VHH binders against RNA-binding protein 12B-A (Rbm12b1). Designs and how they scored, part 21

Target 1, 77 residues: RNA-binding protein 12B-A (Rbm12b1), of Mus musculus (Mouse) (q80yr9r283to359)
Amino acid sequence: FYVHLKNLSLNTNKRDLRNLFRDTDLTNDQIKFVYKDERRTRYAFVMFKNQKDYNTALGLHKTVLQYRPVLIDPVSR
Below, E stands for the ipSAE of ESMFold2; O stands for the ipSAE of OpenDDE; V2 stands for 0.75 times the mean of E and O plus 0.25 times the DockQ between their complexes.

## First folded at step 26 (VHH; framework vhh_7d4b_2)

Design l2 (from o1 with K98R; at its last read DockQ between E and O 0.80; V2 from the best seeds 0.63)
Fold by OpenDDE, fold request of step 27:
Structure l2 (fold): chain B 77 residues (1-77), chain A 120 residues (1-120)
Amino acid sequence: as target 1 above (77 residues)
Amino acid sequence: QVQLVESGGGVVQPGRSLRLSCAASGFKFSSYDMSWYRQAPGKQRELVADISYSGGDTNYADSVKGRFTISRDNSKNTMYLQMNSLKPEDTAVYYCARDVIESGTWFDYWGQGTQVTVSS
């Protein structure tokens, strides 16, 4: 179960994302930031271990993180 | 070509310390978050510790928290894992990893690993 995170602040770290998804079982190895040309982008992918956490994550769509609404889309990887 | 080379493993008695190193090349090391993983025979690979690109944020597995310390020297393109108070259950091959997605490629870069054996 994967979600695609969009519109992240460039200062967002994995701890910030774990805080956002605090009601899920999430560890840092489940989070991968997207890079392009060796630069951090505003995108990330998060893998959830079960359907419940996946649904919880989708429900947090447009939650504001560091002054930016986080877009959360379902993705199959 | 991205390359990660681990070193510093060995055989030690319980309670002793080891310091692992990971030499990185072929990419802008200072831009990437990095991680240490380990895999024991017959077990799944598990995250041990990770560190942000600047070194300002670190995270540890509960099993190693308080005993292991991850650090990095971006001027040397090197990441470290200080392992104190080693236990037999720490026995595993330890891997250095760059676990990001680049340009849509879902591929993690790993070194060949370094063996750590803790036994009486």
Scores: ipSAE 0.728, ipTM 0.874, lowest interface PAE 0.6, mean pLDDT 93
Fold by ESMFold2, fold request of step 27:
Structure l2 (fold): chain B 77 residues (1-77), chain A 120 residues (1-120)
Amino acid sequence: as target 1 above (77 residues)
Amino acid sequence: QVQLVESGGGVVQPGRSLRLSCAASGFKFSSYDMSWYRQAPGKQRELVADISYSGGDTNYADSVKGRFTISRDNSKNTMYLQMNSLKPEDTAVYYCARDVIESGTWFDYWGQGTQVTVSS
């Protein structure tokens, strides 16, 4: 179960994402930031191990993180 | 070409220490978060520790918290793992990784690994 995170602040780190998804069982190996041309983009992917955590994450769509609403889209696998 | 080379592994008694090094080349090391993974025989690879591009933010698996310290020296393109109070359950091949998505795939760049064996 993957979600695509969009509109992230470039200052967002994995700790910030664990705090956003604090009601899930998320570890840093499940989070990958997207890079282009050796620079960080405003995108990331998060892999959830179960449907419950995946649904919890989707419910946080547009939550403000560091002054930006985080867009959270499902990615079926 | 991205290259990661681990070193510093060995055979040690329980309670002793080792320091692993990861030499990076072929990319701008100071731009990337980095991580250490390990894989014991017959087990899945697990995240041990990770460190932000600047070194200002670190994270550890519960099993190593308080015993292992991750660090980096961006001037030397090198990441380190100080492993104190080693236990037999720390026996594994340790890998450094550039743990991001670039060029559209989930899979990372990893080194060849360095063996750490903790036994009497």
Scores: ipSAE 0.473, ipTM 0.768, lowest interface PAE 1.4, mean pLDDT 89
ESMFold2, look of step 26: ipSAE 0.361; ipTM 0.734
ESMFold2 (binder alone), look of step 26: mean pLDDT 83; pTM 0.834
OpenDDE, look of step 26: ipSAE 0.311; ipTM 0.721
ESMFold2, fold request of step 27: ipSAE 0.434, 0.441; ipTM 0.749, 0.755
ESMFold2 (binder alone), fold request of step 27: mean pLDDT 83, 83, 83; pTM 0.842, 0.835, 0.839
OpenDDE, fold request of step 27: ipSAE 0.012, 0.522; ipTM 0.246, 0.796
ESMFold2, last read: ipSAE 0.379, 0.417, 0.422; ipTM 0.714, 0.741, 0.745
ESMFold2 (binder alone), last read: mean pLDDT 83, 83, 83; pTM 0.832, 0.838, 0.834
OpenDDE, last read: ipSAE 0.162, 0.132, 0.728; ipTM 0.591, 0.567, 0.874

Design l3 (from o1 with S103E; at its last read DockQ between E and O 0.87; V2 from the best seeds 0.00; counts 0 for: pae E 2.5 > 2)
Fold by OpenDDE, last read:
Structure l3 (fold): chain B 77 residues (1-77), chain A 120 residues (1-120)
Amino acid sequence: as target 1 above (77 residues)
Amino acid sequence: QVQLVESGGGVVQPGRSLRLSCAASGFKFSSYDMSWYRQAPGKQRELVADISYSGGDTNYADSVKGRFTISRDNSKNTMYLQMNSLKPEDTAVYYCAKDVIEEGTWFDYWGQGTQVTVSS
């Protein structure tokens, strides 16, 4: 169960994301930031372990984090 | 080519300390979050600790909190894991990993690992 996070602040760290998804069972190894040309982008992927957490994450779409609404998109299987 | 080389493992008695090192090359080390994983025989690989690119944020597995310290020296392209108060359950191969998605790949880059054995 993957979600694609978009529009992240470049200062966002994994702890921030875990806080955002605090109502889910999430560890740092489930979070990966996307890099391009050795530079971090505003994108990340999060793999949730179950459908419940996945749904919870999707429900947080457009939550503001570091002054940016976080776009949370489902990743097609 | 991305290379991660772990070192510092060995055989120690419980309560002793080890310091692991990860020498990184082939990429801009200072730009990347890094992590230590470990895998014991017959068990799944598990995250031990991770550190942000700047070293300003660290995280630890509950099983190692208070005993292990992750750090990095970006000037040396090296990451460390100070392991204190070692326990038999810490026995595993420890891997240095590059925590990132590049080119659509979810796979972590990691080295060959270094064996840590804690036994009385």
Scores: ipSAE 0.664, ipTM 0.850, lowest interface PAE 0.6, mean pLDDT 93
Fold by ESMFold2, look of step 26:
Structure l3 (fold): chain B 77 residues (1-77), chain A 120 residues (1-120)
Amino acid sequence: as target 1 above (77 residues)
Amino acid sequence: QVQLVESGGGVVQPGRSLRLSCAASGFKFSSYDMSWYRQAPGKQRELVADISYSGGDTNYADSVKGRFTISRDNSKNTMYLQMNSLKPEDTAVYYCAKDVIEEGTWFDYWGQGTQVTVSS
């Protein structure tokens, strides 16, 4: 159960994401920030271990984090 | 070519300390979050600690919190794990990892590991 996070602030860290998803059982090994050409992008992937946490995460779509609405999409491929 | 080389493992008695090092090359180390994982025989690999690219944000597994300290020196392309108050349960191969996703590459990069054995 993966979700794709988009529109992240470049200052967002894994602690911020754990706090955003605080109603789930999330640890840092489940969070991967995306890099391009050795530079951080505004994307990340998060793996949830069960359907309940995955559904909880999708429900937070467009929640504002560091002045930006976080886009949370299911991973289809 | 991304290379991660762990060192500093060994056999120690419970209650002792070890310091692990991870020497990195082949990429811009200072741009990347880094992690230590460990794997005991017959167990799944688990996250031990991770550190942000600047060193300003650290995180620890509950089982090691208060005993282990992660750090990095970006000028030396090296990450460290100070392991205090070691327990037999800490026995494992310890791996450093580049804890990110790169476009067009594999998801994770790992070193070959360093064995830590804590026996009474």
Scores: ipSAE 0.356, ipTM 0.729, lowest interface PAE 2.1, mean pLDDT 88
ESMFold2 (binder alone), look of step 26: mean pLDDT 82; pTM 0.827
OpenDDE, look of step 26: ipSAE 0.440; ipTM 0.775
ESMFold2, fold request of step 27: ipSAE 0.339, 0.312, 0.326; ipTM 0.727, 0.714, 0.722
ESMFold2 (binder alone), fold request of step 27: mean pLDDT 82, 82, 82; pTM 0.829, 0.829, 0.824
OpenDDE, fold request of step 27: ipSAE 0.606, 0.661, 0.477; ipTM 0.828, 0.849, 0.772
ESMFold2, last read: ipSAE 0.284, 0.303, 0.316; ipTM 0.692, 0.721, 0.710
ESMFold2 (binder alone), last read: mean pLDDT 82, 82, 82; pTM 0.828, 0.825, 0.822
OpenDDE, last read: ipSAE 0.658, 0.434; ipTM 0.847, 0.754

Design l4 (from o3 with Y53W K98R; at its last look DockQ between E and O 0.08; V2 from the best seeds 0.00; counts 0 for: pae O 5.9 > 2, placed apart)
Fold by OpenDDE, look of step 26:
Order: C-alpha cells, then structure tokens, then sequence
Structure l4 (fold): chain B 77 residues (1-77), chain A 120 residues (1-120)
C-alpha cells in the first residue's frame, strides 16, 4: 500500500512524517523522499503495511505540516 | 532583503486569460522552489501551483490543472503564472511565495499579492 505525498516542506524529515502518521505503524524505511539532481523535492512515497494504516493516511489529506497542506494521493501498484 | 512583487492581476471576463509575474530580489532566486497561492474572500489561502528551483518539476491544485501553467526564468529572477480559461471561482488575491530551504526551520516569504477578479 503506497501513497504519494506532495507539497511537503523541504525541511520535512522522516520524523515529521511519522508524527503526521502517528496513528499508523510507520518506520523510517517505509518513507522515501524524492530527489532530483541531488536536491530534495516536495515529494515522497510512503509504504504502509496494511490497509488500515493506508486508509488512515489517505484520511490525512491536506493536513497542514510545517505551514503546507500535505497532499496525499493513492498509488496503484 | 528578500522581496517578492506580484503583478499582472486585473479584472477579466470568464474564459479570458491573465499572466501573473513575480519579481524576486534579495536572494539567489535559482536556489529556491517557488509557489503561487491564492486567497478568496472569506476563504483560507490555498496552494495554486509550485515549481522547483530548476523549473523541472511543477505541481498544480486540482482546480487549476489544465488551465494554469507555472513557470520561471531564473535569469530574470521571475516566476510566472499563466492563467487560461479563467472562472469566477478563480477570483482571489494571488500571492507569490518562497520557501527557505537552507534552514532547518520552515519559513516562507510572501509578496503583497495581486488581485484577480473574474466576472461577467
């Protein structure tokens, strides 16, 4: 179960995301920030281990994190 | 001193186009991701579009996808928002924003905004 995070602050770290998804079982290895030309982008992918956590994450769409609403899109694989 | 100055706003009829500009100064423009936000009366400020420092990545709010195009010219320290097929619901003050990426603390700079009014 994967989600695509968009509009992240460039200062957002994995701990911040784990805090955002605190009601899920999320570890750092499940989070992957997207880089381009060795620079952090505003995008990340998060893999959830189960449907419940995945749904919880989707429900947090547009939650403001570090002054930016986090866009959370489902990823079909 | 960081400065962001928006321009290009105005009053237009539905279906028309506007092109907003954001002139940046006081910082290395090409090093920063930039964004357009808008705020309609009585509503919260919302993201319209963002663009990476190189211009290679763009993102749009669903409400403007296919109609708006964000771009930048780093040689001119300017960011643009081409707004086509404008709708009344696009009426808002549009703001240019910069993120501070060299600090561990999130911080945005904002312009004064430019009014866009779409009405018949």
Amino acid sequence: as target 1 above (77 residues)
Amino acid sequence: QVQLVESGGGVVQPGRSLRLSCAASGFKFSSYDMSWYRQAPGKQRELVADISWSGGDTNYADSVKGRFTISRDNSKNTMYLQMNSLKPEDTAVYYCARDVIESGTYFDYWGQGTQVTVSS
Scores: ipSAE 0.016, ipTM 0.308, lowest interface PAE 5.9, mean pLDDT 87
Fold by ESMFold2, look of step 26:
Structure l4 (fold): chain B 77 residues (1-77), chain A 120 residues (1-120)
Amino acid sequence: as target 1 above (77 residues)
Amino acid sequence: QVQLVESGGGVVQPGRSLRLSCAASGFKFSSYDMSWYRQAPGKQRELVADISWSGGDTNYADSVKGRFTISRDNSKNTMYLQMNSLKPEDTAVYYCARDVIESGTYFDYWGQGTQVTVSS
């Protein structure tokens, strides 16, 4: 169960994402920031271990984090 | 060519310390978040610690929190893991990793690993 996070602040760290998804069982190894040309992008992927956490995460779509609404889209991988 | 080389492993008694190093080359080390993983015999590889590209944000697995310290020196392209108060349960091969998704590539970059054995 993967989600694609978009529109992240470039200053968002994994602690911020764990706090955003605090109602899930999330550890840093489940979070991968996306890089392009050796620079951090505003994208990340997060793997959730079960459907409940995945649905919880999707429900946070457009939640503001560091003054930006985080876009959260499902991914089938 | 991305290269990650771990060093500093060894055999130590419980309660002692070791410091691991990860020497990086072939990429802009200062741009990337980095991680330490470990794998004990018969167990799955687990995240031990991770550190942001600037060194400003660190995170630890609960099993090592308070005993291990991750750090980096971007001027030397090197990441470190200071391991204090070692326990037999810390026995594993330790790997450094550039633990991100690189757009436009399909490679995952890991070192060869360094053995840490904690035994009396």
Scores: ipSAE 0.286, ipTM 0.676, lowest interface PAE 2.6, mean pLDDT 87
ESMFold2 (binder alone), look of step 26: mean pLDDT 83; pTM 0.837

Design l5 (from o3 with S103W; at its last look DockQ between E and O 0.14; V2 from the best seeds 0.00; counts 0 for: pae O 8.0 > 2, grease 28 > 24.2, placed apart)
Fold by OpenDDE, look of step 26:
Structure l5 (fold): chain B 77 residues (1-77), chain A 120 residues (1-120)
Amino acid sequence: as target 1 above (77 residues)
Amino acid sequence: QVQLVESGGGVVQPGRSLRLSCAASGFKFSSYDMSWYRQAPGKQRELVADISYSGGDTNYADSVKGRFTISRDNSKNTMYLQMNSLKPEDTAVYYCAKDVIEWGTYFDYWGQGTQVTVSS
């Protein structure tokens, strides 16, 4: 189960995302920030291990993190 | 050498406007996201606004949203902060910052800052 995170602050780290998704079982290895030309972007992918956590994550769409609303989109495998 | 020079600060009454500028040099300005931070006496430095390298994306702290506008002119290597409807709470030293491009290092360079004082 994957989600695409958009509009992240460049100050956002994996711990911040784990805090955002604190009601889920999320570890650092489940989070991947997207880079372009060796530069970090405002995008990330998060893999959830179960449907419940995935649904929880989707429900957090537009939650503000570091002053930016985090856009959370489902990703189809 | 990376250089960030803020200007445009001053003392104004509440409700007035100021326009800050940040002149950048020593790096390819158009390739980096940039930010404005501010630090009030006795408080921690806080993000005010940020802007993407292209200027296409902007973000604001809730406290300044609707009042401040961040912009940039990449042809002039300059970033701006238009501050309208200023409040006493906006009193702070405002800093120009080059945003990070690598994981773990968020701000490599800051300007010396420019003082903004809002008081009646």
Scores: ipSAE 0.015, ipTM 0.289, lowest interface PAE 8.0, mean pLDDT 88
Fold by ESMFold2, look of step 26:
Structure l5 (fold): chain B 77 residues (1-77), chain A 120 residues (1-120)
Amino acid sequence: as target 1 above (77 residues)
Amino acid sequence: QVQLVESGGGVVQPGRSLRLSCAASGFKFSSYDMSWYRQAPGKQRELVADISYSGGDTNYADSVKGRFTISRDNSKNTMYLQMNSLKPEDTAVYYCAKDVIEWGTYFDYWGQGTQVTVSS
């Protein structure tokens, strides 16, 4: 179960994402920031181990993190 | 070309220490968060520790907290894992990883791994 995170602050780290998704069982190996041309982008992918955590994460769509609403989209594999 | 080379593994007795190194080349090391993973025989690869691009944020698996220390030297393009108080359950192949997704490619670059064996 993957979600695509968009519109992240470039200062957002994995600890911030664990706090955002604190109602899930998320560890850092489930979080991958996206890079382009060796620079960090405002995108990340997060893998959730079960449907409950995945649905919880989707429900946080547009939550403000570091002054930016985080866009959280499902990924069809 | 992106290359990650682990070294420093070996066979040691319980309670001893090892220091692993990961030499990086072919990319801007100082821009990337980096990770150490390990895989024991018959088990899935697991995250051991990760470190932010600047070295300012570190994170550890519960099983190694207080015993292992991750660090990096961006001037030498090298990441380290200091492993103290080694236990038999730490026996595994240890890999460094550029733990990100590169837009436009799907290549994951992992090192070849270095074997750590903790036995009497």
Scores: ipSAE 0.314, ipTM 0.717, lowest interface PAE 2.4, mean pLDDT 87
ESMFold2 (binder alone), look of step 26: mean pLDDT 83; pTM 0.833

Design l6 (from o3 with S30K Y53W; at its last fold request DockQ between E and O 0.83; V2 from the best seeds 0.00; counts 0 for: pae E 2.7 > 2)
Fold by OpenDDE, fold request of step 27:
Structure l6 (fold): chain B 77 residues (1-77), chain A 120 residues (1-120)
Amino acid sequence: as target 1 above (77 residues)
Amino acid sequence: QVQLVESGGGVVQPGRSLRLSCAASGFKFKSYDMSWYRQAPGKQRELVADISWSGGDTNYADSVKGRFTISRDNSKNTMYLQMNSLKPEDTAVYYCAKDVIESGTYFDYWGQGTQVTVSS
């Protein structure tokens, strides 16, 4: 179960994301930031281990994190 | 080409310390988050610690918190893992990883690994 995070602050770290998804069982190895041309982007992918956490994550769509609403899109992988 | 070369592994008794190093090349090291993984015999590879590109944020697996310290020297393109108070359950091959996805690549880059054996 994967989600695509968009519109992240460039200062957002994995700990921040784990806090955002604090009601899920999420570890750092489940979070991957996206880089392009050796530069950090505002995108990340998060893999959830179960449907419940996945749904919880989707429900947090547009939650403001570090002054930016986090866009959370479902990903079919 | 991304290259990660681990070193510093060895055989030690419980309670001793080791310091692992990861020499990185082929990419802008200081721009990327990095991580240490380990894989024990018969077990899945697990995250041990990760560090942000700047070194300002570090995270650890619960099993190594308080004992291991991840750090990096961006001027040397090198990442380190200081392992103190080693336990037999720390025995594993330790891998350095470029902990990001980029340019359509969805897999981490790994080194060859370095063996750490903790035994009485």
Scores: ipSAE 0.436, ipTM 0.768, lowest interface PAE 1.1, mean pLDDT 91
Fold by ESMFold2, look of step 26:
Structure l6 (fold): chain B 77 residues (1-77), chain A 120 residues (1-120)
Amino acid sequence: as target 1 above (77 residues)
Amino acid sequence: QVQLVESGGGVVQPGRSLRLSCAASGFKFKSYDMSWYRQAPGKQRELVADISWSGGDTNYADSVKGRFTISRDNSKNTMYLQMNSLKPEDTAVYYCAKDVIESGTYFDYWGQGTQVTVSS
Protein backbone atom coordinates (compact mmCIF):
# COMPACT_ATOMS: atom_id res chain seq x y z
CA PHE B 1 0.00 0.00 0.00
CA TYR B 2 1.87 3.05 -1.40
CA VAL B 3 0.90 6.68 -1.55
CA HIS B 4 2.52 9.46 -3.51
CA LEU B 5 3.03 12.69 -1.57
CA LYS B 6 3.24 15.86 -3.65
CA ASN B 7 3.74 19.57 -2.99
CA LEU B 8 5.92 19.01 0.10
CA SER B 9 8.00 21.81 1.48
CA LEU B 10 11.65 21.19 0.63
CA ASN B 11 12.46 21.32 4.35
CA THR B 12 9.96 18.62 5.32
CA ASN B 13 11.68 15.77 7.17
CA LYS B 14 10.60 12.27 8.14
CA ARG B 15 9.63 13.42 11.65
CA ASP B 16 7.15 15.87 10.10
CA LEU B 17 5.59 13.05 8.06
CA ARG B 18 5.35 10.77 11.08
CA ASN B 19 3.51 13.59 12.87
CA LEU B 20 1.20 14.10 9.89
CA PHE B 21 0.43 10.37 9.83
CA ARG B 22 0.42 10.01 13.63
CA ASP B 23 -2.72 7.85 13.56
CA THR B 24 -0.81 5.19 11.61
CA ASP B 25 2.03 2.87 12.57
CA LEU B 26 4.69 4.56 10.45
CA THR B 27 8.47 4.27 10.76
CA ASN B 28 11.15 6.13 8.83
CA ASP B 29 12.10 3.14 6.67
CA GLN B 30 8.64 3.36 5.07
CA ILE B 31 9.32 6.95 3.85
CA LYS B 32 11.39 7.66 0.72
CA PHE B 33 12.00 11.21 -0.46
CA VAL B 34 12.38 11.65 -4.20
CA TYR B 35 15.51 13.25 -5.59
CA LYS B 36 16.30 14.54 -9.07
CA ASP B 37 19.79 15.55 -10.20
CA GLU B 38 20.95 15.05 -6.59
CA ARG B 39 18.45 17.58 -5.22
CA ARG B 40 15.34 17.09 -3.13
CA THR B 41 12.05 17.37 -4.96
CA ARG B 42 8.64 18.09 -3.45
CA TYR B 43 7.71 14.40 -3.80
CA ALA B 44 7.90 11.38 -1.55
CA PHE B 45 6.54 7.86 -1.44
CA VAL B 46 5.22 6.27 1.74
CA MET B 47 4.52 2.57 2.14
CA PHE B 48 1.80 1.57 4.59
CA LYS B 49 1.75 -1.99 5.90
CA ASN B 50 -2.06 -2.33 6.01
CA GLN B 51 -5.16 -0.95 4.35
CA LYS B 52 -6.39 0.84 7.49
CA ASP B 53 -3.28 3.04 7.66
CA TYR B 54 -3.34 3.53 3.88
CA ASN B 55 -6.96 4.75 3.99
CA THR B 56 -6.15 6.99 6.96
CA ALA B 57 -3.29 8.54 4.98
CA LEU B 58 -5.44 9.16 1.89
CA GLY B 59 -7.97 10.98 4.08
CA LEU B 60 -5.31 13.59 4.91
CA HIS B 61 -5.14 14.81 1.31
CA LYS B 62 -4.61 18.62 1.20
CA THR B 63 -3.73 18.89 4.90
CA VAL B 64 -1.45 21.89 5.33
CA LEU B 65 2.10 20.96 6.31
CA GLN B 66 4.64 23.75 6.66
CA TYR B 67 2.37 26.25 4.87
CA ARG B 68 1.67 23.93 1.90
CA PRO B 69 -1.26 21.58 1.32
CA VAL B 70 0.13 18.06 0.96
CA LEU B 71 -1.33 16.19 -2.01
CA ILE B 72 -1.72 12.49 -1.27
CA ASP B 73 -2.49 10.13 -4.13
CA PRO B 74 -2.69 6.35 -4.34
CA VAL B 75 0.04 4.60 -6.32
CA SER B 76 -1.37 2.29 -8.97
CA ARG B 77 1.82 0.52 -10.14
CA GLN A 1 29.27 5.07 -8.93
CA VAL A 2 27.62 5.12 -5.52
CA GLN A 3 29.72 3.28 -2.94
CA LEU A 4 29.12 2.87 0.78
CA VAL A 5 31.75 1.12 2.94
CA GLU A 6 31.09 0.27 6.58
CA SER A 7 33.89 -0.30 9.06
CA GLY A 8 34.54 -0.49 12.80
CA GLY A 9 32.76 -3.74 13.62
CA GLY A 10 34.22 -6.43 15.83
CA VAL A 11 33.75 -8.80 18.74
CA VAL A 12 33.32 -7.15 22.13
CA GLN A 13 32.09 -7.98 25.60
CA PRO A 14 28.71 -6.73 26.82
CA GLY A 15 28.84 -3.19 28.16
CA ARG A 16 31.65 -2.13 25.82
CA SER A 17 31.54 0.39 23.00
CA LEU A 18 32.18 0.37 19.26
CA ARG A 19 32.14 3.16 16.70
CA LEU A 20 31.04 2.34 13.17
CA SER A 21 31.96 4.45 10.14
CA CYS A 22 30.32 4.64 6.72
CA ALA A 23 32.53 6.09 4.00
CA ALA A 24 30.55 7.38 1.04
CA SER A 25 31.65 8.14 -2.51
CA GLY A 26 30.19 8.62 -5.98
CA PHE A 27 27.40 11.02 -4.99
CA LYS A 28 26.84 14.36 -3.24
CA PHE A 29 26.78 12.94 0.28
CA LYS A 30 25.83 16.26 1.89
CA SER A 31 22.53 16.36 -0.03
CA TYR A 32 21.16 13.12 1.39
CA ASP A 33 19.58 11.77 4.52
CA MET A 34 21.42 8.61 5.59
CA SER A 35 20.51 5.56 7.66
CA TRP A 36 21.98 2.69 9.65
CA TYR A 37 20.23 -0.67 9.45
CA ARG A 38 21.07 -3.99 11.06
CA GLN A 39 20.22 -7.60 10.38
CA ALA A 40 20.61 -10.30 13.01
CA PRO A 41 20.76 -14.00 12.06
CA GLY A 42 17.31 -15.29 11.15
CA LYS A 43 15.76 -11.83 11.43
CA GLN A 44 14.63 -9.23 8.96
CA ARG A 45 16.63 -6.06 8.49
CA GLU A 46 15.61 -3.23 10.81
CA LEU A 47 16.22 0.50 10.93
CA VAL A 48 18.60 1.43 13.78
CA ALA A 49 19.06 5.16 13.27
CA ASP A 50 18.81 7.83 10.62
CA ILE A 51 20.12 11.36 10.22
CA SER A 52 19.10 14.26 8.02
CA TRP A 53 21.39 15.67 5.34
CA SER A 54 22.46 18.57 7.61
CA GLY A 55 22.79 16.43 10.73
CA GLY A 56 20.08 18.47 12.46
CA ASP A 57 17.44 15.74 12.78
CA THR A 58 18.14 12.26 14.14
CA ASN A 59 15.93 9.28 14.81
CA TYR A 60 16.54 6.04 16.70
CA ALA A 61 14.86 2.70 17.14
CA ASP A 62 13.51 2.35 20.69
CA SER A 63 15.86 -0.57 21.39
CA VAL A 64 18.95 1.66 20.96
CA LYS A 65 17.80 5.07 22.24
CA GLY A 66 20.16 6.49 24.83
CA ARG A 67 22.91 4.00 23.91
CA PHE A 68 23.59 4.77 20.23
CA THR A 69 24.39 8.12 18.64
CA ILE A 70 24.32 8.76 14.90
CA SER A 71 26.39 11.58 13.43
CA ARG A 72 27.87 12.73 10.15
CA ASP A 73 30.78 14.78 8.88
CA ASN A 74 29.84 16.18 5.47
CA SER A 75 33.39 17.44 4.89
CA LYS A 76 34.64 13.83 5.10
CA ASN A 77 31.63 12.21 3.36
CA THR A 78 31.30 9.96 6.40
CA MET A 79 28.50 8.89 8.71
CA TYR A 80 29.10 7.37 12.15
CA LEU A 81 27.30 5.23 14.69
CA GLN A 82 28.61 5.40 18.25
CA MET A 83 27.39 2.28 20.05
CA ASN A 84 27.68 2.36 23.84
CA SER A 85 26.56 -0.15 26.46
CA LEU A 86 26.44 -2.94 23.90
CA LYS A 87 24.23 -5.94 24.60
CA PRO A 88 24.19 -9.42 23.05
CA GLU A 89 20.93 -8.38 21.35
CA ASP A 90 22.90 -5.83 19.31
CA THR A 91 24.74 -8.65 17.52
CA ALA A 92 24.11 -8.15 13.80
CA VAL A 93 25.57 -7.06 10.51
CA TYR A 94 25.27 -3.24 10.35
CA TYR A 95 24.67 -1.50 7.02
CA CYS A 96 24.66 2.12 6.01
CA ALA A 97 22.19 3.19 3.36
CA LYS A 98 21.34 6.07 1.06
CA ASP A 99 17.64 5.68 1.77
CA VAL A 100 15.92 7.61 -1.04
CA ILE A 101 14.35 7.31 -4.48
CA GLU A 102 16.40 8.80 -7.30
CA SER A 103 14.44 9.85 -10.37
CA GLY A 104 14.72 6.92 -12.80
CA THR A 105 15.76 4.30 -10.23
CA TYR A 106 13.95 2.03 -7.78
CA PHE A 107 16.94 0.69 -5.80
CA ASP A 108 18.23 1.78 -2.41
CA TYR A 109 22.03 1.80 -2.15
CA TRP A 110 23.56 -0.29 0.63
CA GLY A 111 27.02 -1.01 1.87
CA GLN A 112 28.42 -4.52 2.30
CA GLY A 113 28.00 -4.33 6.06
CA THR A 114 30.23 -4.71 9.11
CA GLN A 115 29.74 -7.48 11.68
CA VAL A 116 29.16 -6.56 15.30
CA THR A 117 29.24 -9.44 17.80
CA VAL A 118 28.58 -8.91 21.48
CA SER A 119 29.33 -11.98 23.58
CA SER A 120 30.61 -12.94 26.90
Scores: ipSAE 0.401, ipTM 0.763, lowest interface PAE 1.9, mean pLDDT 89
ESMFold2 (binder alone), look of step 26: mean pLDDT 82; pTM 0.827
OpenDDE, look of step 26: ipSAE 0.018; ipTM 0.322
ESMFold2, fold request of step 27: ipSAE 0.261, 0.300, 0.320; ipTM 0.680, 0.707, 0.726
ESMFold2 (binder alone), fold request of step 27: mean pLDDT 81, 81, 81; pTM 0.815, 0.816, 0.818
OpenDDE, fold request of step 27: ipSAE 0.012, 0.255; ipTM 0.275, 0.652

